# VH-VL binders against UPF0173 metal-dependent hydrolase Caur_2542, part 7

Target 1, 243 residues: UPF0173 metal-dependent hydrolase Caur_2542, of Chloroflexus aurantiacus (a9wi57)
Amino acid sequence: MATLGRNVTITLIGHGTFHLTTPEGRNILIDAWVDGNPVCPEPWKARVRENLAAIFVTHGHFDHIADLVDLARETGATVVCQYDMVPYLEGEGIPAAQLVGFNKGGTVTVADVRATMTTAHHSSTIYENGQIINLGTAAGYVLRFSNGFTVYHTGDTCVTMDMQIIGELYRPDLVILPIGDHFTMDPRQAAYALKLIGAKYAIPEHYGTFPILTGTPEALIEHCREFGVTTEVIALKPGESVS

## First folded at step 25 (VH-VL)

Design v1 (from u2 with heavy chain E57D)
Fold by ESMFold2, last read:
Structure v1 (fold): chain C 243 residues (1-243), chain A 122 residues (1-122), chain B 106 residues (1-106)
Amino acid sequence: as target 1 above (243 residues)
Amino acid sequence: EVQLVQSGAEVKKPGESLRISCKGSGYSFTDYYMHWVRQAPGQGLEWMGGINPNSGDTKYNQKFQGRVTISADKSISTAYLQWSSLKASDTAMYYCARLGYDFRGPFYFDYWGQGTLVTVSS
Amino acid sequence: AIQLTQSPSSLSASVGDRVTITCSATQKVKWMHWYLQKPGQSPQLLIYLGSNRATGVPDRFSGSGSGTDFTLKISRVEAEDVGVYYCMQAWRYPYTFGQGTKVEIK
């Protein structure tokens, strides 16, 4: 398993949900599919709730927010999301004081994390009570920690030239990106995304949870060789950490 | 037209092995989990476990862990439930069921096989 | 494991009666599903993800509830509605069914 050596611990909870412990010992979650997540290890369902400071939300699909309201209410964590999601989440019972809404290109500081919202090219709706509810546009995040370590979580997306701009502006050390195919980038597209971004490390996500998501870390590594990409792929299993 | 067709009824003695099958058609077999549910005579439904037929990953109800093996052969769109040593308490109807999902959310059993009656007696 | 308790365990109804079946969970679940097993048949999906009717299910069937308490209603029972009704959760492993509610038509 690779070593980051920067006092950041990154754990795959399952699918697209990640738990991070920051250099100052704060706990954050990216997305919130935990209790209902078929690949989330049982011990981590309790552990994600422990001293949870913030939840960063990439978009409103069920496989990213199914546990969001419960987690936010139970833990008191700050929920960080794009602005148009705020009224929906407040209406679902998350106290307004816990909601931090902003938009693409903006930066907020929550816990010891400076988070910049990026583009992602994906839909963001849920189906509720016979209606399709628009929850804004999908997003990614550049997370800059207090010690300078920088993580780019692309969110659910296709490969896009925006990733080159993000790589140049923020020089992320580590990228978290989908490889599952069907609803997101496949492994070949993701390898090209890594070429555009230029990070030292990558953690693939959003594969295998549904059988239709056929991408694999092995295929990603193969295509990185195809494109001459030297990014080190760190393939975590649910419940595994890198630090 | 989604169909799940199971193998025929079985009469066995304690200690014998058995593999029953469930063949899926009318959909992309590898796009969905396949699960097994048992129903003992006169009793309710009980989830046993399931498989991702693409990756081969399995999940078991702890009650049945180590007592059955779930597998799949995606080349023939078939899932299996197997015992290495049957017990009389294994007498039950066994259903395969596809674990459904769509844009509304996961998960629910949307299609069921016709059932395979397994009788285990001395 | 999340235990699901249905009430009543059995009932006898006349055609046209209003039937209500409840399902109580020991922990919160996001969605409850409902199945009907007619005599001698496989279970069939009736209501999924709380309130959605499966294809071909008549509008006399409805599902509601949230948290730990869920309800299946049949507004006007018909003779074909005989069987055992099960609630089911696939929110957390292990997946569980209620004990069943046997509905007989007199």
Scores: ipSAE 0.727, ipTM 0.898, lowest interface PAE 1.7, mean pLDDT 94
Fold by OpenDDE, look of step 26:
Structure v1 (fold): chain C 243 residues (1-243), chain A 122 residues (1-122), chain B 106 residues (1-106)
Amino acid sequence: as target 1 above (243 residues)
Amino acid sequence: EVQLVQSGAEVKKPGESLRISCKGSGYSFTDYYMHWVRQAPGQGLEWMGGINPNSGDTKYNQKFQGRVTISADKSISTAYLQWSSLKASDTAMYYCARLGYDFRGPFYFDYWGQGTLVTVSS
Amino acid sequence: AIQLTQSPSSLSASVGDRVTITCSATQKVKWMHWYLQKPGQSPQLLIYLGSNRATGVPDRFSGSGSGTDFTLKISRVEAEDVGVYYCMQAWRYPYTFGQGTKVEIK
């Protein structure tokens, strides 16, 4: 296990879903594709349900929310999402008391995590009953833990100058970002994103789950060299953790 | 037009090795998982496993794990299913199938090969 | 493994009849699909993700259901619809199929 020394455990569940344990021992998810996730290790399908306090949702695509409703109902975890998604989730049977809807630029405190929703250049829609349903816009999160550790999850996105703002404003210690190409940044774009953000650590995500997602951590590292980025890339395998 | 073309019928004896093939055309071979499904005589469909042709990553039905190997050569858009030692119980029709996806969701077999009949008898 | 049980295992219908096939799973499944294997042919996709007709599939075919119970309906069966229908789940490994429903025409 890689060591950050910040008393926060980050586990890749698979694709774009992460499990985090806070310094207080609270378990949180970023997005929720677990049971149907082809790369999620079998033991983690049960483990993510254990004492789950919150689920932070980046956007509404199936590869991020396929298990959201079921996990929320089963665990009672607080669902943190863009306000536009709240009515849909209520309609799916999640109690209003479990829903924390806010919007980009806003900050909420959930499970002892101070979370700011960020911009992300991507879409957020689902298909249901023959219709495309708008669930707002894609988002990222800056998660600030009680011990000062700060994680920036970019969400699904292309590279943007907003990342420089986030880097300067929040000074994240670790960034989680997609590198799979086709639907998100490719490794070179992600490397440039890391240049803008200026974080010490990076965890690549959203690659390999589908064959079309061709980006690799190795390519990311190579392009980091291209741009003079010194960020340490931590390439987690599904089920693997860093603390 | 998407096509999956499989190798011809095989007649083998127990203990022999075999590799059958499935060639994809009409689409980007490395953009989709390729899976294998078998059908014993007069029986239903049974999932065997699949491969990411781009990365080579494989998933197997535990029932077949260790007995078969799924591989792919992306340079010629071909997936393979192979046995090191055939059994009589391996007698079946074998289908390759592309695992499709779209905006609505993933992982349905949208295209199938014509099948390869493998007969194993002493 | 998730077991899928279809009902009925076989049926005989007249042209124009309504046909209903059910598929029950041992646990909740989010991604259920239906295939038709016509005599002497490879399986072909009919319905994907519960209710979406595959390209070229006539509108007389429809799929519905959620959780553990799914249904395939043929509003007016035709002679060309003869074959074995399979439900399949791709929600968890191993992927599994129902035992099949053989549809014949009287």
Scores: ipSAE 0.921, ipTM 0.951, lowest interface PAE 0.5, mean pLDDT 97
Fold by ESMFold2, look of step 26:
Structure v1 (fold): chain C 243 residues (1-243), chain A 122 residues (1-122), chain B 106 residues (1-106)
Amino acid sequence: as target 1 above (243 residues)
Amino acid sequence: EVQLVQSGAEVKKPGESLRISCKGSGYSFTDYYMHWVRQAPGQGLEWMGGINPNSGDTKYNQKFQGRVTISADKSISTAYLQWSSLKASDTAMYYCARLGYDFRGPFYFDYWGQGTLVTVSS
Amino acid sequence: AIQLTQSPSSLSASVGDRVTITCSATQKVKWMHWYLQKPGQSPQLLIYLGSNRATGVPDRFSGSGSGTDFTLKISRVEAEDVGVYYCMQAWRYPYTFGQGTKVEIK
């Protein structure tokens, strides 16, 4: 029901994967669980590939990167990720020219978006052939669009005081954050995160895809009232957009 | 240890209703999807659908959509498969199966019930 | 829907033989899983996520493959390996099984 009115379209693909269209009409993804994503609508599996300019990767767990290599190779999209993921992704067949690796606190410009990598407190590994491969540390992103609209995607994380600093430095208009509990913030922790950040809008993610992820947007809204948080929660279903 | 115990065999006539059950134990029932798989006589395995027992959300193989209802009662750790009007073609073995996942990756049926034979004959 | 076709549909092997079962998918699948249904029993997980053996599965069983072509191997069959073997994908809805490969040990 909310309208952003800022020439940015944000679509929940499913779970933690988001599709964004920039004011210039550039298409980007945040994370890449699409074909194998049980909640991704069939039409969006083809649509995420259309004129895809970039994929921003928060961390290396399967529910965030299961389709990354295939998407990157099929589309030619630039993959933007934590520095230590670069050698792994290159070894998986993504051309080095498509990889932009950087680290927490740094800023790169890709697809007309200024992206600053933030902290996130979560593991980042992948399991292959009996071995756990460390893919660096988890990350979030502050995405600053050309018209000044600013989105903070926290990545998978607990609530942290760094979110207050991020809110003060970047004053994001909209935050995307997990509420699923178990592996990430629960709704109460996420409401407190919104208090620290101070954004006008929030889109919850990373809930309900696995039954153990019990958080709900309704619980998030209730806890926002508990803390006096005025952030408007925009609960998207997979395939739904806000713009 | 994880166990899935299904209700006993059923002999029914076309047009009758039926609900069969699958009770999970040895794990947190609401942490995993529960699915149903059928095996017609002399045939292979066919996925029917599943349920998130925490939320009640269901997903069906389109072939069975509208022909069967999947439900769960999380207070007694039990999933159900239900027909409102059986057909002779519903004669099959029906298995419940837990949809497993862990840090290695998602979704495979890691534990199966013993099966419920449903026979529908005139 | 992703169709899975196993080859062969049935086979008869002697104890000690190597057995190879293939599974071809009509679309790319990230992981294939394999199940064994012994006579009169429920299916049981054998290989999951491509190559991982389920708990208690002997190391004579192995899985391999990628894309659309996957293989289950039994390096030296034993009499207890009789049954029907199924490949299965849970990568995209609807979840699908192969038609099965009946293995007789004679």
Scores: ipSAE 0.778, ipTM 0.912, lowest interface PAE 1.3, mean pLDDT 95
Fold by ESMFold2, last read:
Structure v1 (fold): chain C 243 residues (1-243), chain A 122 residues (1-122), chain B 106 residues (1-106)
Amino acid sequence: as target 1 above (243 residues)
Amino acid sequence: EVQLVQSGAEVKKPGESLRISCKGSGYSFTDYYMHWVRQAPGQGLEWMGGINPNSGDTKYNQKFQGRVTISADKSISTAYLQWSSLKASDTAMYYCARLGYDFRGPFYFDYWGQGTLVTVSS
Amino acid sequence: AIQLTQSPSSLSASVGDRVTITCSATQKVKWMHWYLQKPGQSPQLLIYLGSNRATGVPDRFSGSGSGTDFTLKISRVEAEDVGVYYCMQAWRYPYTFGQGTKVEIK
């Protein structure tokens, strides 16, 4: 398996949910579909709760936040999200002191992670009590660790020229991006996104969890060759880590 | 109209092999998980396991792990439940069920087959 | 595994009665689903994701509850409502059903 060698451990929990251990030994989660996630290994359901410092939220769809309120309340973790999501989460029972709301283009520091919120082109709603609740606009994150290692998590999105700007400004070492097709980029679009971004590593996400999400890491690798993209694809299975 | 049509009733002896089938129609077969649910005579429902018919990935209830094999042939929109060596305790009604989801969330069994009665006796 | 316990195990009701069936889980479940198995038939979905009625299910059926405690109600039971009702969770593997509630109509 590839080695990053930068004292950051990245684990695919399942689908779009990731656990990271920072160079300073802090634990963070990107999105929160854990207990109800059909591909999340049972041991990791308990392990994500251990010393959890922060949860970064990309958008409000059920497959990204289904366990958010429970996890936040049980662990005391800081929830980092788009500002307009804050009132909804407070109303759902997350204490205001745990909420850090900001918006696209802004940067906050939480758990020794410098996080910049980026664009993503996707819907962000939940269905509750017969109503569709708008939870702002979908987002991605550039996460900069204390040792300079930089991860760009695109969130759920199509490919967009904004990714070129993000690549030039932040020069991420590693990109986490969807390849599942149907609701997000397919593998060919994702390979083009990697061309725009220019990172050394990529971890595909958001595929195979629902059978309709037919994209594969093998297809992503094939299309990277098609576009002359030299980014190394690291295909994690749920529960698998790279460090 | 979504339909799940199962193979007919079976009468077998202990030690014999058996494969029963479930054919899905009226939807894209590979877009949904297919699961199997067991109902022993006079008893309730037990989840056995399921398959992603696109990838072939399976998940089993530990109770049935190693006792049955779940498979699918996506070219003919058919899922299978198979025993290599039947036991009398395998006597039950077996249902296939599609695992549904929509924008409100996952998961629930939204459509069921008519059932296949398997009788295993000496 | 999340065990689901229904109450009562059986009941007998007259047409027009209000029927309440409870389902208690040993662990929190985000969504509960309900199925009806009429005599000699396969199970059919009644209520999914807590409170949504499946296609063709009359509005006399409703589901409610959260956490570990869930209910199914029939506001005015009809003769065709006879059968065994099951609660079910597909939140965490292994998927489990309640033991069933047999409903007879007098």
Scores: ipSAE 0.767, ipTM 0.910, lowest interface PAE 1.5, mean pLDDT 95

